# Designs tried in a protein design chat: VH-VL binders against Ferredoxin-fold anticodon-binding domain-containing protein 1 (FDXACB1). Part 13

Target 1, 94 residues: Ferredoxin-fold anticodon-binding domain-containing protein 1 (FDXACB1), of Homo sapiens (Human) (q9brp7r531to624)
Amino acid sequence: LYPPCYVHDVSFWIDQKKGFDELEFHTVARAVSQDTIISIQFLSRFQHPKTQQVSLCYRLTYQTCDKALTQQQVASMQSQFRKEIQQHLYVIPR
Below, E stands for the ipSAE of ESMFold2; O stands for the ipSAE of OpenDDE; V2 stands for 0.75 times the mean of E and O plus 0.25 times the DockQ between their complexes.

## First folded at step 6 (VH-VL; framework fv_sotevtamab)

Design m80
Fold by ESMFold2-Fast, scan of step 6:
Structure m80 (fold): chain C 94 residues (1-94), chain A 123 residues (1-123), chain B 112 residues (1-112)
Amino acid sequence: as target 1 above (94 residues)
Amino acid sequence: QVQLVQSGAEVKKPGATVKISCKVSGYTFTDYYMHWVQQAPGKGLEWMGRVDPEDGETKYDPKFQGRVTITADTSTDTAYMELSSLRSEDTAVYYCARDYYGDISYWRYFDYWGQGTLVTVSS
Amino acid sequence: DIVMTQSPDSLAVSLGERATINCKSSQSVLYSSDNKNYLAWYQQKPGQPPKLLIYWASTRESGVPDRFSGSGSGTDFTLTISSLQAEDVAVYYCQQYYSIPTFGQGTKLEQL
């Protein structure tokens, strides 16, 4: 049997001057998840018609074949990931 | 119309500190980051770091972190780059450069450059 | 760091002929969220600062002659000068801005 796969989406607003560091976003995701995130997929880009603010949405897939990975562990990692990107990437989670 | 004017050439001894200025005109200083780029004689370009003149936030390349300090003075529209513990290998032309950013870019390319400042480190 | 490698190191081209300079990145500089390549090209003449020619791999900077064009995606990029003029003799640098900015080593373009 293949190990369980957990999917979580994350969406956030970007600071227009500071911008978004996509490579650092991937780096933080892998570090926080202890390399259990096996894919990060871009889903959508939205630009607010009035404010011109941009938001992005990504899908993160958690999976490991080496040990049991629980839904609770994934939820904890996802919560920490949201905190880390807010602190380090100048983004505001939606 | 946009101009970046750097201070003149410097000659320093090993172990000294150098501080170079970059005075801007023709745009709103706080709207763009100011970057510093090193070019050793006959060699390529190396990004050193940048400052956001609006809030003073800095980012440095790890190679220069600990020896470089980049600052901005909004009252005079001038950016500064200070490099300490100078070595002969620091002999180079130093450029200030204004960035350009798209709507989501965190790292940048450079649309306007200063004329360059030659720093010679010799005993 | 993303390593940028240019080829050739030097190139000699006759006036009116095509010049082609290549740039390779050690990893993709294509942003997934805007589908743009974060790659710029600069021209540097002796005693002068670099001058921006092209950004986002293929967008020409205002005031740059249309004989200059950029192409490529992901890890492999090309700067083309369709018909060399004497004023184009210079060193050309590529630069990525997907990560902490890094430059290629430069390609010296000479008149044959």
Scores: ipSAE 0.533, ipTM 0.857, lowest interface PAE 1.5, mean pLDDT 90

Design m81
Fold by ESMFold2-Fast, scan of step 6:
Structure m81 (fold): chain C 94 residues (1-94), chain A 123 residues (1-123), chain B 112 residues (1-112)
Amino acid sequence: as target 1 above (94 residues)
Amino acid sequence: QVQLVQSGAEVKKPGATVKISCKVSGYTFTDYYMHWVQQAPGKGLEWMGRVDPEDGETKYDPKFQGRVTITADTSTDTAYMELSSLRSEDTAVYYCARDYYGDISYWRYFDYWGQGTLVTVSS
Amino acid sequence: DIVMTQSPDSLAVSLGERATINCKSSQSVLYSSDNKNYLAWYQQKPGQPPKLLIYWASTRESGVPDRFSGSGSGTDFTLTISSLQAEDVAVYYCQQYYSHPTFGQGTKLEQL
């Protein structure tokens, strides 16, 4: 019996002058999820043909053996994560 | 056309503070970060830190954190680097350097450099 | 910190001959999100500031002669000068910008 696994994707526009701090992105993910995010996978890069803005997409996997992790708790953590990266990483969530 | 012009050589005693300037022309000052790089005599290059002239955000190398302050004055298109508690080991040429941003890069390479300012710390 | 190590520390090359300078990083500087190597090369002549030659490991800066080329990926990089000119006598530095910028110790290129 394995604990339930929740998968959520996050995509966001990068501020090209500020750039993207991937190390800080991982740090924020761990903090917001209380270490329930066990995997962060890069999925894709998109560059807008006219604006030249770059968007990145990552897949986040939530799982824990210590307690019941609900879909509602994960949705709340994912929402908080989107807010935190917008504040700390100069990104605009899509 | 792009020019970074630094202030002249300084001679300081140990414990003093030095503030050197880098005046830019030929581009929009707020569009690029300004970095500072130290080069001790006969030695290599060491990144000290940078400022975003648009919002004043700074990042410093831990080696210089607490002693270095980098600022930008948009009214004069001038960046400054202030180094306090000077030691003989701080004797070096200090360069300002403009970065180039592109794509998703968080850290940078440098496309234009100032001529350098020699700071000598001795008694 | 990513440590950059250049080799050799110095070399002497005759005019018209090929010069090769190597740079190793203590960890990969290849970014997975854009598949680029965050590595630049600079030339510094006595009394002058460094001059950008190459960025993204192999992209030559505008105005830099085509005898200069960069190659490599991940942790091992090379700067090549295909045919040495007198004006190329200088110290050459590699720099990573995958994390806090760090430079190699420099390679002094002299005319033999």
Scores: ipSAE 0.508, ipTM 0.843, lowest interface PAE 1.6, mean pLDDT 90

Design m82
Fold by ESMFold2-Fast, scan of step 6:
Structure m82 (fold): chain C 94 residues (1-94), chain A 123 residues (1-123), chain B 112 residues (1-112)
Amino acid sequence: as target 1 above (94 residues)
Amino acid sequence: QVQLVQSGAEVKKPGATVKISCKVSGYTFTDYYMHWVQQAPGKGLEWMGRVDPEDGETKYDPKFQGRVTITADTSTDTAYMELSSLRSEDTAVYYCARDYYGDISYWRYFDYWGQGTLVTVSS
Amino acid sequence: DIVMTQSPDSLAVSLGERATINCKSSQSVLYSSDNKNYLAWYQQKPGQPPKLLIYWASTRESGVPDRFSGSGSGTDFTLTISSLQAEDVAVYYCQQYYSTWTFGQGTKLEQL
């Protein structure tokens, strides 16, 4: 089977004291994407030399064989995902 | 030296409210979360919730949500745990415990604990 | 919510013998970004608060004797006491701090 696969990266600043709940991050990703996100991969951690603020970058892979999945649908899901993590995880996208 | 000193034992009737304290010394109170843990007689440890003394933000375990209130008073470096609508099942030792976040971006283990406060709920 | 399950519930070990306590999490407690297991072990003696023994699954807290060691990754973890001393009789708890904080039910270690 070879259904279309879409890859999107998301990066965000975390709050070092509040912490980052990686399990909740995965849970939000699954919920927002209706389980079309099949893979979440950590890519990088960056710490600003002056502010000491930390950002994380993850790669999300969208794929499903059950229905057609379009670039527009994935873009919409990705946009909603960025909103949801900002609301629930003490992160600031970008 | 880091110390977490809790208030003394309490005896309450069913339906009452109890408020226990945890006074800290030897570190900056606002730099660390303060957690509360329940341990019923002969049973294990159950996390109840925590407070960030810097901004008063709380997070509670769903089992205690609605009955527990955790607060922090930065003027006295004291954390409080208030448990309402007490039942006999709430008879337990209650511990305060500190976690540490120095430069690490994720949640921590508990490095210092209070001595515990026994709350007995009996008619 | 991550459920922590310890085994056995209790065990008796002779002085000088090896004691092994297991802890299983319902979901992985390994963070992808730092590759650390968010798993701690505590020792509790009667009438005392829990005392931190091990954090990050295998890092021994300062002052804890080297006969205590932690191992494992992901969902399966072990606390080992290589040679039991009388002072080691206690209840041992594992804790995950990957997503909120939950404890295992405890393992009571007794001297045989």
Scores: ipSAE 0.348, ipTM 0.824, lowest interface PAE 3.3, mean pLDDT 89

Design m83
Fold by ESMFold2-Fast, scan of step 6:
Structure m83 (fold): chain C 94 residues (1-94), chain A 123 residues (1-123), chain B 112 residues (1-112)
Amino acid sequence: as target 1 above (94 residues)
Amino acid sequence: QVQLVQSGAEVKKPGATVKISCKVSGYTFTDYYMHWVQQAPGKGLEWMGRVDPEDGETKYDPKFQGRVTITADTSTDTAYMELSSLRSEDTAVYYCARDYYGDISYWRYFDYWGQGTLVTVSS
Amino acid sequence: DIVMTQSPDSLAVSLGERATINCKSSQSVLYSSDNKNYLAWYQQKPGQPPKLLIYWASTRESGVPDRFSGSGSGTDFTLTISSLQAEDVAVYYCQQYYSTLTFGQGTKLEQL
């Protein structure tokens, strides 16, 4: 009755000079996933005690009734998403 | 001591272009974004845009997009704001302002400001 | 865009008395990732550029006198001057930096 649902977490270091544009992060996620990401949740923030470098962790939920979604397709989208955020948001994926 | 020193007042005709400079000293120019803010006479502050002097990346407020160009010259530690197709309502004091760095925020507050440059647009 | 509204537009206060300036945002400026309110306050004297007073709603900038304090969270913020001095006559602006950058219209503080 309900289409399959896939959950993936993404963690990354942010560039403190450039900052983190959460709105653009959402825009990139939806574009890369062809709007199959239905939920993006902030999970945690970590700041390294010595370097003061900050990392963020988000949870992405993939689901759609419009087309068949496989684990392989979602894995491919997630991999592309990691590449896109590195290019567009000045972040380094963990 | 951090200083942002702007070029002097300008008087322009409608349709002209103005280019204002902001020379910085007392810090590493490429470590901070430089923003430009407009203040019309007796009015509040409006953000125009900013540049990252390290790579030249710019971002503009949609109200000024297409008319404003912000640049940075790292050889002289100077930022520029160029506003084209001037109208009477562009008469204002223009400020350069340095943003804070070292937090996760994408948008920021301003810790140092230039003294301001008055641009008067009149026939 | 987030609209910032200050009240009152102008205020006259006697020396040594408390001055209170309010700022409301059309949307919350509280960022969930660091639990900070992305709001700053500036002081602008005639013929001078704005000067940063407070950032993250309540953190006083270095060199700003203790009589200045900021409070509030989410959408409602206050700048308080506990005991007005003559040098505090100025226009005060709030600014959000949560989504883009927008300023309040300003509050003119005069000595009564």
Scores: ipSAE 0.403, ipTM 0.808, lowest interface PAE 2.2, mean pLDDT 89

Design m84
Fold by ESMFold2-Fast, scan of step 6:
Structure m84 (fold): chain C 94 residues (1-94), chain A 123 residues (1-123), chain B 112 residues (1-112)
Amino acid sequence: as target 1 above (94 residues)
Amino acid sequence: QVQLVQSGAEVKKPGATVKISCKVSGYTFTDYYMHWVQQAPGKGLEWMGRVDPEDGETKYDPKFQGRVTITADTSTDTAYMELSSLRSEDTAVYYCARDYYGDISYWRYFDYWGQGTLVTVSS
Amino acid sequence: DIVMTQSPDSLAVSLGERATINCKSSQSVLYSSDNKNYLAWYQQKPGQPPKLLIYWASTRESGVPDRFSGSGSGTDFTLTISSLQAEDVAVYYCQQYYSTYTFGQGTKLEQL
């Protein structure tokens, strides 16, 4: 039996002139989750028909066998991740 | 026609500061980042940093952080690179280069380059 | 930092023959959000600034002759000149722009 696996999606608007740093996004994800995020998968790109703003959507998978990982802990980490990317990247969470 | 025109060659002694200019024409200065790249004699290219002329935001390579200052003057469409505490190892040709607008990436390739400015640091 | 390594350091090719230059990155430069390889190739002739030839690994810059082509994905990239001309004698640099900017050490192409 494998440890519990939790899946969360995150969507955000990017600043098209400043751009999006995908590697820094991964770095922030690992730091906030204490390395419990084992997979980050790109899901989709959306361009708003009126504003032309672009948003990206990624899927994050949380899993660890080193400690008991609860749904509440993952939800807390995901919330902190949304806050951290807004502070450190040119993105606005959706 | 896009042009990036750099200031002339400089000769400096160790410990001095040099400030190089890059005047642009043929496009809207605030629409593109301006980058600075160092090329030591017979060596390859090293990215130093960049500025967003629209808001003055800068980003530097850690190797140059603390010694390099990159600025932009929108009234004259000119970018500057200032390098302090010069050492003989700083002897190089310095290029300004424009990145390409329209990518979603934070990091972009360089489509136009200045002609280069030779800085010689000798004692 | 992503390290870019080119091979060979230099090569000599006869006019009309094919020249091949390789570039390896220490980690993938393929962006998942647009499925593009963030790799460019530049040509530098003596006394001149670098000139953009190829971006996104395989897209040729406007005005660049079709004898120049780029290929590869992820970590392994190639610049090919299908039929060398005298004006192609230069140093060629690859560059990643996936995370900050790093250049390969350069490959010097000479006429044999």
Scores: ipSAE 0.372, ipTM 0.797, lowest interface PAE 2.4, mean pLDDT 89

## First folded at step 7 (VH-VL; framework fv_sotevtamab)

Design n2 (from m58 with heavy chain Y106H; at its last look DockQ between E and O 0.87; V2 from the best seeds 0.60)
Fold by OpenDDE, look of step 7:
Structure n2 (fold): chain C 94 residues (1-94), chain A 123 residues (1-123), chain B 112 residues (1-112)
Amino acid sequence: as target 1 above (94 residues)
Amino acid sequence: QVQLVQSGAEVKKPGATVKISCKVSGYTFTDYYMHWVQQAPGKGLEWMGRVDPEDGETKYDPKFQGRVTITADTSTDTAYMELSSLRSEDTAVYYCARDYYGDISHWRYFDYWGQGTLVTVSS
Amino acid sequence: DIVMTQSPDSLAVSLGERATINCKSSQSVLYSVDNKNYLAWYQQKPGQPPKLLIYWASTRESGVPDRFSGSGSGTDFTLTISSLQAEDVAVYYCQQYYSTPTFGQGTKLEQL
């Protein structure tokens, strides 16, 4: 029996001058998820053809075997994560 | 041409505060981060922190957090590094360094450096 | 923080001979978004600030002689001087900028 796995994508606009700190992104993810994130994958980069703004998309996979993890809990953590990256990183969640 | 010119050498007592300046020319001051790097005598390079001159936003290395203050004066195109509660271990050459403007990178390499400022802390 | 470790700490090379300096990062400095290695090399001579030699692991800064080259990817990088000149005597530093900037401890290159 395998523990349930939950997958959520996160997309955000970046400040091209400030840049994007991927390592800090990972650090925040682990903190907010209480180390239930087992995978963070870069999916795509999008540049708006008119505004030239850049957006990044990552896939976060949640899973744990030592405690209960529900879909609602993950959704809550994902929501908190979006708030945290907006505060710690120079990004705007989409 | 790009130039970073720092203030002169300083001699301080333990517990004192030192403030070093870095005046820039040859480029738009607010377009690049200004960083400060410490180098103790005969030792390597240690990043201290940086300031965005455009909005004054700063980031510091935890080692110096609480003692270092980096500021920028856009009216004079000058960056400053203030280090308080000086210790003998703070005896070092301090460099200001401009990072290169990247595409989407948060951190960058340093393409231009000041000549360095020696700070000596002794009783 | 990403720890940068250079090897050797010091080396002596005869004029005209190859000098090789290695640099290892505790984590990969290859950025997945742009597939670039966020690694730079600097040269520092006594009484002078560091001078940028290489960035993006392998791109020479303008004005840097062809005998300097950078290679590597991920966590292992190398600075090579194909034929040592007298003016190349200096301390060399690697630096990652994938995260909060950190430098290697430096490698002192002397003439044998």
Scores: ipSAE 0.514, ipTM 0.885, lowest interface PAE 1.3, mean pLDDT 94
Fold by ESMFold2, look of step 7:
Structure n2 (fold): chain C 94 residues (1-94), chain A 123 residues (1-123), chain B 112 residues (1-112)
Amino acid sequence: as target 1 above (94 residues)
Amino acid sequence: QVQLVQSGAEVKKPGATVKISCKVSGYTFTDYYMHWVQQAPGKGLEWMGRVDPEDGETKYDPKFQGRVTITADTSTDTAYMELSSLRSEDTAVYYCARDYYGDISHWRYFDYWGQGTLVTVSS
Amino acid sequence: DIVMTQSPDSLAVSLGERATINCKSSQSVLYSVDNKNYLAWYQQKPGQPPKLLIYWASTRESGVPDRFSGSGSGTDFTLTISSLQAEDVAVYYCQQYYSTPTFGQGTKLEQL
């Protein structure tokens, strides 16, 4: 049996003056998930045609070998992660 | 015509505090982060911290955290770096530096630097 | 933080000859969003502040002579001065800005 693997995307508007710290984004992801996030993949950049605001989208892959993950546990981690990036990274989740 | 003009050299005793100013002109002060960099005699460059002059938010290198305070006064377009509990090892030239304006990344390279301020810590 | 290591610590080069300075980062400074290397090079002469030469690893700052070029990607970077001039005698620093800024230890370039 292969360990369960959960994939969730997160997208957010950045503050273009303050900018986005990708390394800190990875650090927050690892901390919130207790290292359950094993992959963080940049998917896309979107610039709103009217406001010129920039949005980024990342794909997060959750998996562990030593603890069974449930869909509800991963959803809780994803929800907390969205809150933490808003608090620490000058972003507004979409 | 961007200029960053720092206050003059200082001589301090161990245990004292120094406060260095960096007055800017030729750009909108609140649009850019202001950084401070230490260079001990004959040594390389070490980042100390930065401030966002618009809202006063700061970030410091752990090496200096607890001893350094970086501020900005938007009424005079002047940034300040205050270093407390001075030791002889703090003898260095201190630079203010502006990052470039960008729209994606948080960290940026430094396109303009002040002339430097020598701080000498001696008995 | 990301450790920047330069080599050599010093070198001497005859006027008109090529000078090569290497910089290695402890992790990649390639930013996922724009696929650019967040690496800069500075020149510093005695009694002066650092002067920006190169950003994004290979883009020359305005007013920097064509003899200066930057190359490399990921973790390995090079500053090249194709034909050394007397005014190029200085200390050169690499700096990453992918995260909290860190600098290489510097490379002293002298006229042989």
Scores: ipSAE 0.509, ipTM 0.871, lowest interface PAE 1.8, mean pLDDT 91
ESMFold2 (binder alone), look of step 7: mean pLDDT 92; pTM 0.939

Design n3 (from m58 with heavy chain D99G; at its last look DockQ between E and O 0.82; V2 from the best seeds 0.00; counts 0 for: pae E 2.1 > 2)
Fold by ESMFold2, look of step 7:
Structure n3 (fold): chain C 94 residues (1-94), chain A 123 residues (1-123), chain B 112 residues (1-112)
Amino acid sequence: as target 1 above (94 residues)
Amino acid sequence: QVQLVQSGAEVKKPGATVKISCKVSGYTFTDYYMHWVQQAPGKGLEWMGRVDPEDGETKYDPKFQGRVTITADTSTDTAYMELSSLRSEDTAVYYCARGYYGDISYWRYFDYWGQGTLVTVSS
Amino acid sequence: DIVMTQSPDSLAVSLGERATINCKSSQSVLYSVDNKNYLAWYQQKPGQPPKLLIYWASTRESGVPDRFSGSGSGTDFTLTISSLQAEDVAVYYCQQYYSTPTFGQGTKLEQL
């Protein structure tokens, strides 16, 4: 028996002039989830062949040590995280 | 030929305000961030903040937040740094520095620097 | 803030000899998106602004002599001057730009 893990990806377009602050991204992720996100893994960079826009994709792993998370709790954290990165970083979630 | 030309040295009293200019030439001013760096006499370098000349957005080091205002005037290709409530500890050379543009990075290294402006705050 | 610590604080090197300056960051400056180390080196002579020597830890800026090289990854970096010239007498700074820019305290390089 393992504590449940929930894996959710987040993808977003960056502002290529402003750039992307990876350290702030990690900080926001942990703050929004109150450290329930235990892993943040960069997956890929994609450049759209027509528009030249760049997007990044990260994988988030949610888990607690002492309590079982529900799917609804994780979905709420993921939704809030997507809002927070749009507000705090120069990104547009996909 | 990239040039950053700063305004001349200033002598100020404690509690006063100083405003330093940095006029650029040889590149498109709105394409690069402009940063400001403090160097106290005989000391190292300390980043103060930056402005994006395109939209005026700024970021400041918390140590200077509330006392520093960095601006850009695209009609004259000139950046400004204003430091208020001056103290003797603010006696330093102040540099403007151009931040390298990158597609991915939010933060920059500095490829061109102004000549520096000495600000002396009277004891 | 990421703290940058240089060693030594000063050194003296004979002309034609190798000089090595170390820089250590309090956390990794390796950016996962592009796998580059966000570390720069600057030279500053008295009465002059800093001059960029190296960026991305090991890439030499245009016009910088071949005797200057940078190496290292993650948290540990070095600047090497393979054969010291008299004009290389200066203070050298490392700087990270993975996060809010911070500089090392500087290393004064003198001719022995």
Scores: ipSAE 0.482, ipTM 0.864, lowest interface PAE 2.1, mean pLDDT 91
Fold by OpenDDE, look of step 7:
Structure n3 (fold): chain C 94 residues (1-94), chain A 123 residues (1-123), chain B 112 residues (1-112)
Amino acid sequence: as target 1 above (94 residues)
Amino acid sequence: QVQLVQSGAEVKKPGATVKISCKVSGYTFTDYYMHWVQQAPGKGLEWMGRVDPEDGETKYDPKFQGRVTITADTSTDTAYMELSSLRSEDTAVYYCARGYYGDISYWRYFDYWGQGTLVTVSS
Amino acid sequence: DIVMTQSPDSLAVSLGERATINCKSSQSVLYSVDNKNYLAWYQQKPGQPPKLLIYWASTRESGVPDRFSGSGSGTDFTLTISSLQAEDVAVYYCQQYYSTPTFGQGTKLEQL
């Protein structure tokens, strides 16, 4: 029996001048999730046709076999992650 | 043409503070990050930190965090690097370097450099 | 921080011969978003600041001679000088800018 797997997408606008630190993004994700994230996948890049602002979308997969992980816990971690990336990275969650 | 001109060589005692300037010309100062890089004699290059002249936001390498202060004066198009609590290991040439723009990156490769400023720390 | 390791530390090459410098990163410097390698090469001569040679792993900076080329992807990169000239004697550094900038330790290229 495999432990449950939870998938959440996160989208955010980036500051093109400040740039986006993908490594830091991963670091924050793992810290907030307490290392329950097993996969971070880049999904898409969107550029607003009028404002030219750029947004990124990533898929985060949560799974652990050494402790209980519920959908509610993952949702909470995902919410915290959105807050953390806004504070640590020059991004605005969508 | 883009130019980065740094202040002259410094000789300091241990525990002192040094402040180096980097005056730019040939481009809009606030459009690019200004970085500082340390190079000890006969050694390699070490990134110290950077400033966004537009808003003054800074990032530092943990090695220098707490001792280094990087600032920018947009009225004079000049960036500064201040290093306090100097020690002999801080003897080095310090470079300012302009960070180039990328599609999504921080501006972290350096297309133009100052001529360097030698700081000698000795008792 | 991403650790950059160059090889060799020192290299002596005869004029007109090929010089090859390698650079390895402790982790990939390839961005998922734009599929670019955030890797640059610099040349530094005595008493001078570094000079940008290559960025995005393989794009030559303006004014850099064709004999300089960069290749590689992910964690393994190479700077090649196809035919060494006397003015190419210098120390060469790789640098990643995928994250907080870090440089290789440098490779001293001498004329044999």
Scores: ipSAE 0.478, ipTM 0.875, lowest interface PAE 1.1, mean pLDDT 93
ESMFold2 (binder alone), look of step 7: mean pLDDT 93; pTM 0.950

